# VHH binders against o75319, part 195

Target 1, 181 residues: o75319
Amino acid sequence: GNHIPERWKDYLPVGQRMPGTRFIAFKVPLQKSFEKKLAPEECFSPLDLFNKIREQNEELGLIIDLTYTQRYYKPEDLPETVPYLKIFTVGHQVPDDETIFKFKHAVNGFLKENKDNDKLIGVHCTHGLNRTGYLICRYLIDVEGVRPDDAIELFNRCRGHCLERQNYIEDLQNGPIRKNW
Key: E = the ipSAE of ESMFold2; O = the ipSAE of OpenDDE; V2 = 0.75 times the mean of E and O plus 0.25 times the DockQ between their complexes.

## First folded at step 15 (VHH)

Design T13 (framework vhh_etentamig_d1; at its last fold request DockQ between E and O 0.91; V2 from the best seeds 0.82)
Fold by OpenDDE, fold request of step 17:
Structure T13 (fold): chain B 181 residues (1-181), chain A 120 residues (1-120)
Amino acid sequence: as target 1 above (181 residues)
Amino acid sequence: EVQLLESGGGLVQPGGSLRLSCAASGFTFDDYAMSWVRQAPGKGPEWVSLISGYGESTYYADSVKGRFTISRDNSKNTLYLQMNSLRAEDTAVYYCARYEDTDYSAFDYRGQGTLVTVSS
């Protein structure tokens, strides 16, 4: 289908690299079938994603897709040189420990294998904001020891939009540290 | 137009089982994750379960884990909810809902619902 997600148009397509990290967040790119429902300037395809990343003088080394659907684009729409990882993440609620662990494991694996380059971990949900922001911040807090408020501020600034869901913010600020193994 | 039609509800004793079905039409069924939501008398809606487009992933509310099983048959455009070990607190109208994967409205369509009553 080509149903445009609610408020998808309202968000910047791609954020900025988070300084001190290998993370970059973006909203979900949409495959060609969605274009007929979008103005040309609203279109954001997988190709557009890579173009925008390149414009920032960056390169993606991994894409983590947190959406719970596969209708937005196909992994085949991505360059073969960029690994694609799907982590089904339910919206509206704080990700469970298993989801958090999967994300951490993926990030750690990438960092271990990519010590010799500066490629980025691209993370997206539908809007590239709430689920994306939570998991990135959760990683920074739990693994890198970053203060919750600092992690949130950094993400918000770089994404160009602020984390919106209070339950996510509350869990990041006051919730327990999740296991890293 | 999108249509979702639930069936299978009824009266059952505690400890009993029911199987709900939802017939979907008007959209590409396997493109969407599908959910069951229930509304008990005097309570707000509760998200019961979610299943991805091809069934790769499922989610369950803590209240139904181990007792309910969500499944789908994409060849029949049908969503299912197998409910075992039913309890009185499971009494509710059960709705089939199309999951909109956003941080705003979780569901963009839902059916009229089917009533499940668990009582001795």
Scores: ipSAE 0.896, ipTM 0.939, lowest interface PAE 0.5, mean pLDDT 96
Fold by ESMFold2, look of step 16:
Structure T13 (fold): chain B 181 residues (1-181), chain A 120 residues (1-120)
Amino acid sequence: as target 1 above (181 residues)
Amino acid sequence: EVQLLESGGGLVQPGGSLRLSCAASGFTFDDYAMSWVRQAPGKGPEWVSLISGYGESTYYADSVKGRFTISRDNSKNTLYLQMNSLRAEDTAVYYCARYEDTDYSAFDYRGQGTLVTVSS
């Protein structure tokens, strides 16, 4: 179905580019069929996503979809020029090592192939907050050597909402650095 | 109206096998990841397994990995749990649940459950 995800309306649609990185985070865009359940100002479609990115003078070069469902929008609702990658990420638990590996692999591959442009990696889960923030921060910590608290602060500021899930925050702050693959 | 109807529970000896089914109706089944959740007497619920809409991805709790297999048949709107090498600690009411994929509620619907008892 077309029911609006719990608390989805509570979050800003799109964050800001995270300075010094190629990341931008957003909540899941919803295809047109959901709009019967939304006020006009609440709508955030795949097209709205791209318009908001363009309004920031940015361009997406990859979308990484971390949701564990396919009901929100179809990849064909995106411009064919923007690669789409789905990484099925179980919520509520710290993402497992296989998920972290897939995310790092995708980001590293993008950076290598896009070294001659400034396109962004868009990352979303349902709310663009906990799973999204965790994996972006995990990458910054493990691959870029950013201090955990600095990664978290940067994400929170640019997303416009703070990471909420304590087990994710604890793992980022006090967990081991994951081995790069 | 969303309906989830579990079946296939029963009494089984340790080391035995059992196959649970969940008939789903009232929604587009393949749009949703589906889950099995169990609740042992006097305990809170435990997330047993999860399968994505087309079966591309699965998740298992550590306590059941290698023994349980989640599957689905989208042409029959049916979710399954194959349980092998059953142990006394697997005794619980098993619920079919529809996964919501939010940071808040993991499930928005579950059935009435089917009892699995593992006893000598």
Scores: ipSAE 0.709, ipTM 0.868, lowest interface PAE 1.2, mean pLDDT 92
ESMFold2, look of step 15: ipSAE 0.684; ipTM 0.860
ESMFold2 (binder alone), look of step 15: mean pLDDT 82; pTM 0.822
OpenDDE, look of step 15: ipSAE 0.859; ipTM 0.921
ESMFold2 (binder alone), look of step 16: mean pLDDT 82; pTM 0.824
OpenDDE, look of step 16: ipSAE 0.876; ipTM 0.928
ESMFold2, fold request of step 17: ipSAE 0.685, 0.674, 0.655; ipTM 0.863, 0.858, 0.845
ESMFold2 (binder alone), fold request of step 17: mean pLDDT 82, 82, 82; pTM 0.826, 0.826, 0.827
OpenDDE, fold request of step 17: ipSAE 0.894, 0.851; ipTM 0.938, 0.916

Design T14 (framework vhh_etentamig_d1; at its last fold request DockQ between E and O 0.87; V2 from the best seeds 0.82)
Fold by ESMFold2, look of step 16:
Order: sequence, then C-alpha cells, then structure tokens
Structure T14 (fold): chain B 181 residues (1-181), chain A 120 residues (1-120)
Amino acid sequence: as target 1 above (181 residues)
Amino acid sequence: EVQLLESGGGLVQPGGSLRLSCAASGFTFDDYAMSWVRQAPGKGPEWVSLISGYGESTYYADSVKGRFTISRDNSKNTLYLQMNSLRAEDTAVYYCARYEDSDYSPFDYRGQGTLVTVSS
C-alpha cells in the first residue's frame, strides 16, 4: 500500500519559519516508493524536505512526527544526526491531554538544549495542517500566552494554508487552558 | 484487493466476554494502524478502538475503556478485540477498519462486520 494520502497533493510541502518561534510546519514526506504515483513536481521525499529547509537558510534541530502510521517514510530515511520524535497522535479528534503534554515536553526540552543556536523544530502530521496546527497553537497559547486568534493567524500565514478542522479551532478558542509543564 | 473479515460475534449475557478477530489480506498489514468501529441498531458508527502498526500505541473510546483490549498479531495478519464485562449497550455490528491517517477520511476500508448481541 503506497497509495497517496487523500488531498496530500493539494498542500504546499513546507511552510515558512513562524516568526518569534522555533517552529516550521510541513506535510509528511513520502519515501521513494510513492513516487510511482506522483508527477515529478509533486514529489516530496525526506531528502526534498531537507533541501527545502536549506533553501530557506534554516536548519532542523528536531523533527516531531505526529502521524499514527509507519507507512509514509522510515526514520532511517532521515539524517541520523537530526533528532526524531514520534508522538502517535490520533486524528479527527482534539488531541488528548497526554499527547499535548508530550508535545509541550518535547518543545521545552528542545528549547533548553538549543538556546544557543537558531535551529528549528519541524512538526508534521499527514497534511501538516490540523494536528500540526493544533499542537503548535496549543503550545503558543498555553506556554507563551499568545491569544488564540493570533496563534491561529500566525500558523495559517506561515503554513500557507488554513487550519480546517472546526473542533480543533473551537477547542483552541474556547477550550480549557492547559497550564501543565 | 484489500479484504477484512471479522469473526467471533455472537449472543452473550451481560457481564460475559467475547473475543473478536479480523483476518486481513491484500496489503502490508503492519504498515497500517487498525481499528474497531461499531454500529448499534438505529445509531451511527462509533469509533471503539485503534492500535498502531506495531502496537506501540492504543486508543479506546471512553465507553469501553478498561473493559476492551485491542491487539494484533502481525505474523498472522490478524486484529483482535477482547471484550470483557459486556453490557446491553455494547450490542452492535463490529467492523474491522483500516485507519487512514489523513485529515479527511479516518478509515479507507472496513469489513462486513460481525454481530455482537448482549441480552438484557
């Protein structure tokens, strides 16, 4: 099964660094076996990811993979020198508090260990929109005190696509603030 | 062709147990998270449980947490649901579903289902 995820082709591969943060969001890279189903201009491999980050004059210091599947690429397809963390995040429902905690813990750990450089945290789910946008915004709201609408606007602008899932948007705007570490 | 075939349903008294199985074929089983979805008479589908490709992570609906256990045997391409402490409200057709980890469709294939009846 190397079928292309529904609507994956519709989204920009990589966003822009979010100003004032260490985040950059992207859609899931697809290993080479998927390329039989893609036009050359549609391809976005793990290697393509790193080339596109370099073209922006940026460097990844951590990749957080939010997908709940192993089929898109393998961690060994990434440079072994770049830390990789998988946080199995169930889609279609607001991430639970344990998932949010794991994400916050990973980000806080990265910021502590990388305070003397400008490397980025790359975050992706399948499309790099809903789960990715939710957890980045949840971090900005809960940890950095950013207003929900400002966090969402920043993410949407820098990703180049808007958060789409209404239950996520409503939870960010009106849900409980989660102040744990 | 992807095929998912559920079995193990039947009639059971409240408080009883059943074990459901789902035989999978036509795809690389361990590449996919797998799920159980149920549909009670007159109701819409309910997501019951999810397990990652190698069993690293599981998810359960609140209605079944602590009573149901999802598992898989990748060497046999088989998904399981152990159902304990069954209640009348667990009566439903149970479907094995392949999880599609996208923002749009949670499942891309499901089987024909197996009926579980828990009599009051």
Scores: ipSAE 0.694, ipTM 0.861, lowest interface PAE 1.2, mean pLDDT 92
Fold by OpenDDE, fold request of step 17:
Structure T14 (fold): chain B 181 residues (1-181), chain A 120 residues (1-120)
Amino acid sequence: as target 1 above (181 residues)
Amino acid sequence: EVQLLESGGGLVQPGGSLRLSCAASGFTFDDYAMSWVRQAPGKGPEWVSLISGYGESTYYADSVKGRFTISRDNSKNTLYLQMNSLRAEDTAVYYCARYEDSDYSPFDYRGQGTLVTVSS
């Protein structure tokens, strides 16, 4: 489909690497079929994603797609050298324990297998903000022992946009630690 | 024009079963995740269930887990909700909704709804 997600244009396409981590967040890139509905400067394709990452002198080692649809782009649109992982994540509500676990497992697996490089874990939902921010922060809090407010601040600063959903923020700040393994 | 038309609602006794259908048109059906939402009298809307475009993933509200099953037939552009072990608290208007997968409104379109009444 060619329906542009609501307010997708309003978000920076790619954030910055989160210092001290291997995470980088971005909004969902859109395949070519969406371009006819976008101004040239609004376009953000899978190719554009990699170009922007390169401009930051970084390299993606994994893409975690948290969207609940496959209409935005195809894994085949990505370089074969970059693994793609789909974790269907329902929006608007705090991700369930299973989703959190899947995310943590994926991240830990990547880190274990990529100790010899500095490649990044690219994470995105639709806007690359709320679901993305929650799961990244949840990982930092639960696994790395980061203070919730520090994790949130770090994510917001690096993404260039602040987490918007209060239920996510509240759960990060005051919710229980989730099972790591 | 996007259209969603629900059917299958009716009166059923507690413990009974119903199967709802939603006929979709005006868009590429399998490109979108689809949802059921219900509105009970005097209550806010409740997100009942969600299914991904090709049915790889499903979501259920805690209130209906184990009792309801969402499914779809993309060849027929139809969404289904199998409701078993119905309870009085399941009484509501059930809406078929297209999931936008946005951080804003979760649904960009919904049907007119079909009434489900569970009563002895």
Scores: ipSAE 0.904, ipTM 0.943, lowest interface PAE 0.5, mean pLDDT 96
ESMFold2, look of step 15: ipSAE 0.648; ipTM 0.845
ESMFold2 (binder alone), look of step 15: mean pLDDT 82; pTM 0.831
OpenDDE, look of step 15: ipSAE 0.885; ipTM 0.932
ESMFold2 (binder alone), look of step 16: mean pLDDT 82; pTM 0.831
OpenDDE, look of step 16: ipSAE 0.885; ipTM 0.932
ESMFold2, fold request of step 17: ipSAE 0.651, 0.691, 0.651; ipTM 0.847, 0.864, 0.848
ESMFold2 (binder alone), fold request of step 17: mean pLDDT 82, 82, 83; pTM 0.844, 0.829, 0.845
OpenDDE, fold request of step 17: ipSAE 0.903, 0.904; ipTM 0.943, 0.943

Design T2 (framework vhh_etentamig_d1; at its last look DockQ between E and O 0.79; V2 from the best seeds 0.00; counts 0 for: pae E 2.3 > 2)
Fold by ESMFold2, look of step 15:
Structure T2 (fold): chain B 181 residues (1-181), chain A 118 residues (1-118)
Amino acid sequence: as target 1 above (181 residues)
Amino acid sequence: EVQLLESGGGLVQPGGSLRLSCAASGFTFDDYAMSWVRQAPGKGPEWVSLISGYGESTYYADSVKGRFTISRDNSKNTLYLQMNSLRAEDTAVYYCARYEDSYGFDYRGQGTLVTVSS
């Protein structure tokens, strides 16, 4: 079956909106079939995601799913019609240039189409931390010219957990700036 | 119980081809990305290839790109690896593995030996 992802329970479900950006990060919501393996207070479903976003007085305008699996939930499990984009991102490695390009392209497209509202881009991987943090920070550094350490600090503070993978952190701090769209 | 059963290995000359198969059972096959992992004698495991649940995305190690093709037939719960232009360095036990996004893989088969030798 639907085993709970390793360490998933260790992370806050949803972060806070990152000030000065349109990003909010969260861990992967789990469809109802996983709830048999969770205490009630541990549940975080697609419905719970939208309730928590609404509690922050925010609205999602796009969900970017960075997982390389379909087992956690399906787009039709979302309680509202929101644009959904899957970017299959291999874990354990710094995302490759094609993945980074797809992410930047999606964000730039969203910002253009949504310049007259304040809707957020929700980004998640399994834990909403390493792949999610890397790609958000890579966008802020490469496209918006944010200093690497400032991008990382902002993400960590708003997510409520620090980026953990040292190869990701090193690439953000010392790696090449990637070409923008 | 998750089961992954590889087949199709054997002895082949350099430049030759083999097709590996992996029969999967005990889980909803198309919900999971699937992978081929190989382990050469005295070496650690190497991810060879990865394919998403519906085949929308594939990944190949640089060492096999252009020579190997991963595919799946979800109606038969079967994963495949077509290996062309085989080289001596491709000699390894090849494992079918279910990809677990948080760990890399969570189940693998018994493996099938591929030997590339003249």
Scores: ipSAE 0.486, ipTM 0.765, lowest interface PAE 2.3, mean pLDDT 91
Fold by OpenDDE, look of step 15:
Structure T2 (fold): chain B 181 residues (1-181), chain A 118 residues (1-118)
Amino acid sequence: as target 1 above (181 residues)
Amino acid sequence: EVQLLESGGGLVQPGGSLRLSCAASGFTFDDYAMSWVRQAPGKGPEWVSLISGYGESTYYADSVKGRFTISRDNSKNTLYLQMNSLRAEDTAVYYCARYEDSYGFDYRGQGTLVTVSS
């Protein structure tokens, strides 16, 4: 059924724009069918996502969904004006090179096509933390040349929660740079 | 009630093949990604393979890439694992597990034993 993801309520729905980047992280919005299992103040729908982004005086230009499920919401729940990209990403494991490349390619493509605006790349997994944080940091490290600790600190601060998984942190700090093409 | 029932395990020689099946019931099958997990004697559980609800994506552990193939038939509520080029280290109980994106698996079957031995 429409059971709420474990620990989903524990995380802030939307982070802040990461300064110097076009990234913003958030937890997965849930479609209407989940609302009956939530208190009103706990609800976070696709519509709520856009409202919260607007409250920050920002605008989403792309949503990258890293979850490995499709039960949370449908792309049709999003405005037609915002492209949606699914990158199936297995949880709890360091993403493979193909997944990393897909993410980098998507980000680079967006930046190339959106040089004339300041729209954000919204990235989420279930909690918008570990997989999301890893891939964003991986991009900053590999593509932008940011120091690993700086990338992690920046993400944690802006998301309002810290990366939790040691394997992700370890790979970011000490792992090899992944190819960008 | 969610039910997962594995079948197809058995004894096979190295280099041999087996095909595992998992019959699922008690939930909307195609709404969920499904996985195979195995546990060898004296070892912890290991993810083997994962497949999305409509088969758009598959994942394999490095140890089985190129040898195992996960598939599903949503019209039959059945998950499959084709295992080729089996090795002694593939010996384990294989479990069918319903994928939960937030933490891994929320349901798994009783398992089916696969023994690879000469």
Scores: ipSAE 0.856, ipTM 0.917, lowest interface PAE 0.5, mean pLDDT 96
ESMFold2 (binder alone), look of step 15: mean pLDDT 84; pTM 0.848

Design T3 (framework vhh_etentamig_d1; at its last look DockQ between E and O 0.81; V2 from the best seeds 0.76)
Fold by ESMFold2, look of step 15:
Structure T3 (fold): chain B 181 residues (1-181), chain A 118 residues (1-118)
Amino acid sequence: as target 1 above (181 residues)
Amino acid sequence: EVQLLESGGGLVQPGGSLRLSCAASGFTFDDYGMSWVRQAPGKGPEWVSLISGYGESTYYADSVKGRFTISRDNSKNTLYLQMNSLRAEDTAVYYCARYDDSYGFDYRGQGTLVTVSS
């Protein structure tokens, strides 16, 4: 069974580009089979994602999918010209060091390969909020030296929703800086 | 109509091995992560292990890392837990659980008892 993800309808589909970064966050797009349970205005498909990015005069150069499932859509539902990377990230707990390293490695690789363009890294989990916000902020803190509260504020403003899980917020604010290698 | 049926529990001495199985039905098995959760007498549930839909990612609690191995056979809709070097503290009822990316653990089976004693 293809159930709509918990509270998925409550979140804005796509955020805004985070100034000074190459990140944009969004909730998981849902393939057409989910639309049976959605009003037309609630739909947010892979096609809708790309239309909304285009409306912002932006272009995706990489999608990082942090969900712990392949049931929401298949990579084949995306344009073949956009690289897709799956990083299986368990929800409800702070991501482990292996997951954090994979995310940092992917971002650094993208920045090297895309230094001559302005394409964005699209990052999503289910809601584009907790796992997504944590890993983006972890990157900004550890790699870019951004202060934890400044990273969180920037993410919240650009996503249009505040990070919700206190264990993630606590780890970003008070936890150790993670090594980048 | 989600069903999860565990088997393979029993009595085993310390240092021994057991292999648990969980037969799954009533859903698209490959779409979900699957997990083993255990509950010792008088204790709360403990998350033992988790595996993604095609085995791309695994998780193990520190207490079992290196001794337990989670696996799945999607052609048989079956989840496994290989338990080696068993200790008395591994005594518990072991539950097979489905992991939904948004809802967390949403279904579990009846459980199978593992008793580790001399």
Scores: ipSAE 0.612, ipTM 0.822, lowest interface PAE 1.4, mean pLDDT 92
Fold by OpenDDE, look of step 15:
Structure T3 (fold): chain B 181 residues (1-181), chain A 118 residues (1-118)
Amino acid sequence: as target 1 above (181 residues)
Amino acid sequence: EVQLLESGGGLVQPGGSLRLSCAASGFTFDDYGMSWVRQAPGKGPEWVSLISGYGESTYYADSVKGRFTISRDNSKNTLYLQMNSLRAEDTAVYYCARYDDSYGFDYRGQGTLVTVSS
């Protein structure tokens, strides 16, 4: 079905590039079949995503999709020039070590292959907030050595919304460092 | 109306096997993840397993890893749980639950009782 995801309208479509990083977070774009259930100004398609990124004078180099469904849009809806990676991530619970590792590995691989440009890593879940924020912050903390509170503040500021899930925040602030390999 | 109907529960000896089924109706089955949750007597609910819409991803609780297998047949709108090497501590009512990516677990069935006893 094409029912609008719960609370999807409540969040800004696209955040800002996180300074000092290659990350940008956004909520899930919705394929055309969803448009009939949205006001024109509420629509946010894969095409709209790229337009908004361009308006920020940025370019996407990778999209990491953390949603646990495939009903929102198809990879074929994206430009062929931008690789798409699906990491099935269950919401509301702290991602497991395997999921965290997959994310880190993907990010590191991208950075290694894209040293010669400034393209962004676009990350989204449904709302582009909790799962997205956790994994980005987890990377910054574990791999880049950023203080947890600094990582969280940076993400919240750039996304335009604050992480909502206390278990995610608690794990980032006080949880163990996860393996990077 | 969303409906989830579990079946396949029963009495089994330790080390035995059971296969649970959940018949789903009232929604586009493959748009949702599906899960099994169990509740033992006197205990709170425990998440057991989760499978994505097309079965590309599965998750298991540590307590059942290597023993239980979750699967689905989207052509039949049916969720399955193959339970092998059953233990007394697996005794519980097993519920089928729908997982909405934006909301979480939003519907569950009436459950089916699994009793593991010698």
Scores: ipSAE 0.882, ipTM 0.930, lowest interface PAE 0.5, mean pLDDT 96
ESMFold2 (binder alone), look of step 15: mean pLDDT 85; pTM 0.861

Design T4 (framework vhh_etentamig_d1; at its last look DockQ between E and O 0.86; V2 from the best seeds 0.76)
Fold by OpenDDE, look of step 15:
Structure T4 (fold): chain B 181 residues (1-181), chain A 118 residues (1-118)
Amino acid sequence: as target 1 above (181 residues)
Amino acid sequence: EVQLLESGGGLVQPGGSLRLSCAASGFTFDDYAMSWVRQAPGKGPEWVSVISGYGESTYYADSVKGRFTISRDNSKNTLYLQMNSLRAEDTAVYYCARYEDWGSFDYRGQGTLVTVSS
């Protein structure tokens, strides 16, 4: 059935825009069928996502979904005006070069096509933390030349939660730069 | 009740092949990613492979890439693992597990033993 992901309630629904970037991280919104298992104040739907983004005086221009399931919500639950990209990413494993490349390519494509606005790239996995944080930081490090510790600190601060997985942190801090093309 | 039942394990020589099956019941099979996990004697569990609900995506551990193939038949509620070019280090109990998106599982079977030995 539609059971709530473990620890999903423990994380803030939406982070803050990362200064100097177009990134914002959030936990996975859940479709209506999950609401019966949640208190009203715990609910976080695709509609709620957009409302929270607007409350921050921001606008989403792209959603990158890193979850390895399709049971949480449907792309049809999103406004037609916001493109949706699925990048299947398994949990707890450092993403492979192909996954990293897909993410970078998507981000670069968006930035190229959206030079005339300030719309955000929304990125989420289940909790919007580990997989999400890794790929965002990987991009900042590899593409923008940000120091690993600075990237991690920036993400943690803006997400309101710290990266938890040591293998991700180690790879970001000490791992090789991944190709950008 | 969720049930996962593995089959197909056995003794095989190095370089040989086996095909494991997992019969699933008690839930909507195609709503969930499925996985194989193995545990060798004296070692901790290891993710072997994961497949998304409709097979759009697959994941393999580096140790089995190019040798193992995960697949599923949603019409039969069955998960498969084709194991080729088997090595001694592949010896383990192989478990079928219902995959949780963040890299865990909430259900797994009793396992099937795979022994690779000359």
Scores: ipSAE 0.869, ipTM 0.924, lowest interface PAE 0.5, mean pLDDT 96
Fold by ESMFold2, look of step 15:
Structure T4 (fold): chain B 181 residues (1-181), chain A 118 residues (1-118)
Amino acid sequence: as target 1 above (181 residues)
Amino acid sequence: EVQLLESGGGLVQPGGSLRLSCAASGFTFDDYAMSWVRQAPGKGPEWVSVISGYGESTYYADSVKGRFTISRDNSKNTLYLQMNSLRAEDTAVYYCARYEDWGSFDYRGQGTLVTVSS
C-alpha cells in the first residue's frame, strides 16, 4: 500500500531550523508512487525535502527516521552523502528509555562528528510532530537543560504546528528526568 | 483487498500455552508493522504487541511482557503470537491488526477466542 497517511496533508512539509540547535523537523517524505494520490502542490518527496532545505540556506547532515514502517520511501532515495538512521518508535506511547537513549546517542555522535560545520539533523516521524517533537524536546530538556515549556514552545513555533498528544506533553512537563547515559 | 484471518484460539488451563496465527493477504505484508490487540468480555480493547516489517523491533504491553512473543514469517505472509504462562486475565478475543505508523490500526481481523480457565 501507497495510501496517504491520515491527516498527512494537514501539516506543513518542513519546519524551520530551531534557533540555538542543530534540529529541523519535517513530516515523512513520500516516494513517487504516492503522488498519484496527491495534487501537485501537496507533493512532498525526498527530492522536495532537500530542495526545501536548500531554499532555507541549510544543509542536512543526518536524517533520523522515527517511523515504524518501510512503506513511505527507501533510504536509497536519499543522497548517499547524507547519513540515515532508523530508530523504530511506536506512535501510541511515550517512547521508552531505550529509544530515548538511542536518540540521545545519535544526536551527540552527530554533534561531535560535525563540530566544524553547521549541518542540520533532520528528524521525522509520520507527521513530524508528536514522536519527533517529543524526542527533540526530551533531548533539549535532559541534555541541554532547557525548561520543558520553553522546549515545547520552541518546537511548536519552528515546526509550525503544536504538539497534540497529551501523554507526550504531560511526560515532558511533569514526567521523570531521564538519565543521559 | 486487505484480509486478516486469525486462528489458533481455544480453551486452555492456567499456566498453559497457545500459539495464534494470522494469515494476511491483499497488501505487501513486509512493508507494514503488525500488531495483536485483545478485548476481554465487557472491557475496552487492549493493545498487546507490535512487530516491525522485518522483525527488527518488537514492543509488548507490560501485562504480557516476558510471557508472549510476537513473530512473523514474511515468506508465508503470516503473523504469530506465542502465548506462554497463560492466566485467567488473558481470556479475550485476540485480533490481528495492521499497524499504522502513528499508533492506530487501519485493518483488523474477525478475531479468535482464547479462554483460560480451570
Scores: ipSAE 0.588, ipTM 0.810, lowest interface PAE 1.6, mean pLDDT 92
ESMFold2 (binder alone), look of step 15: mean pLDDT 83; pTM 0.843

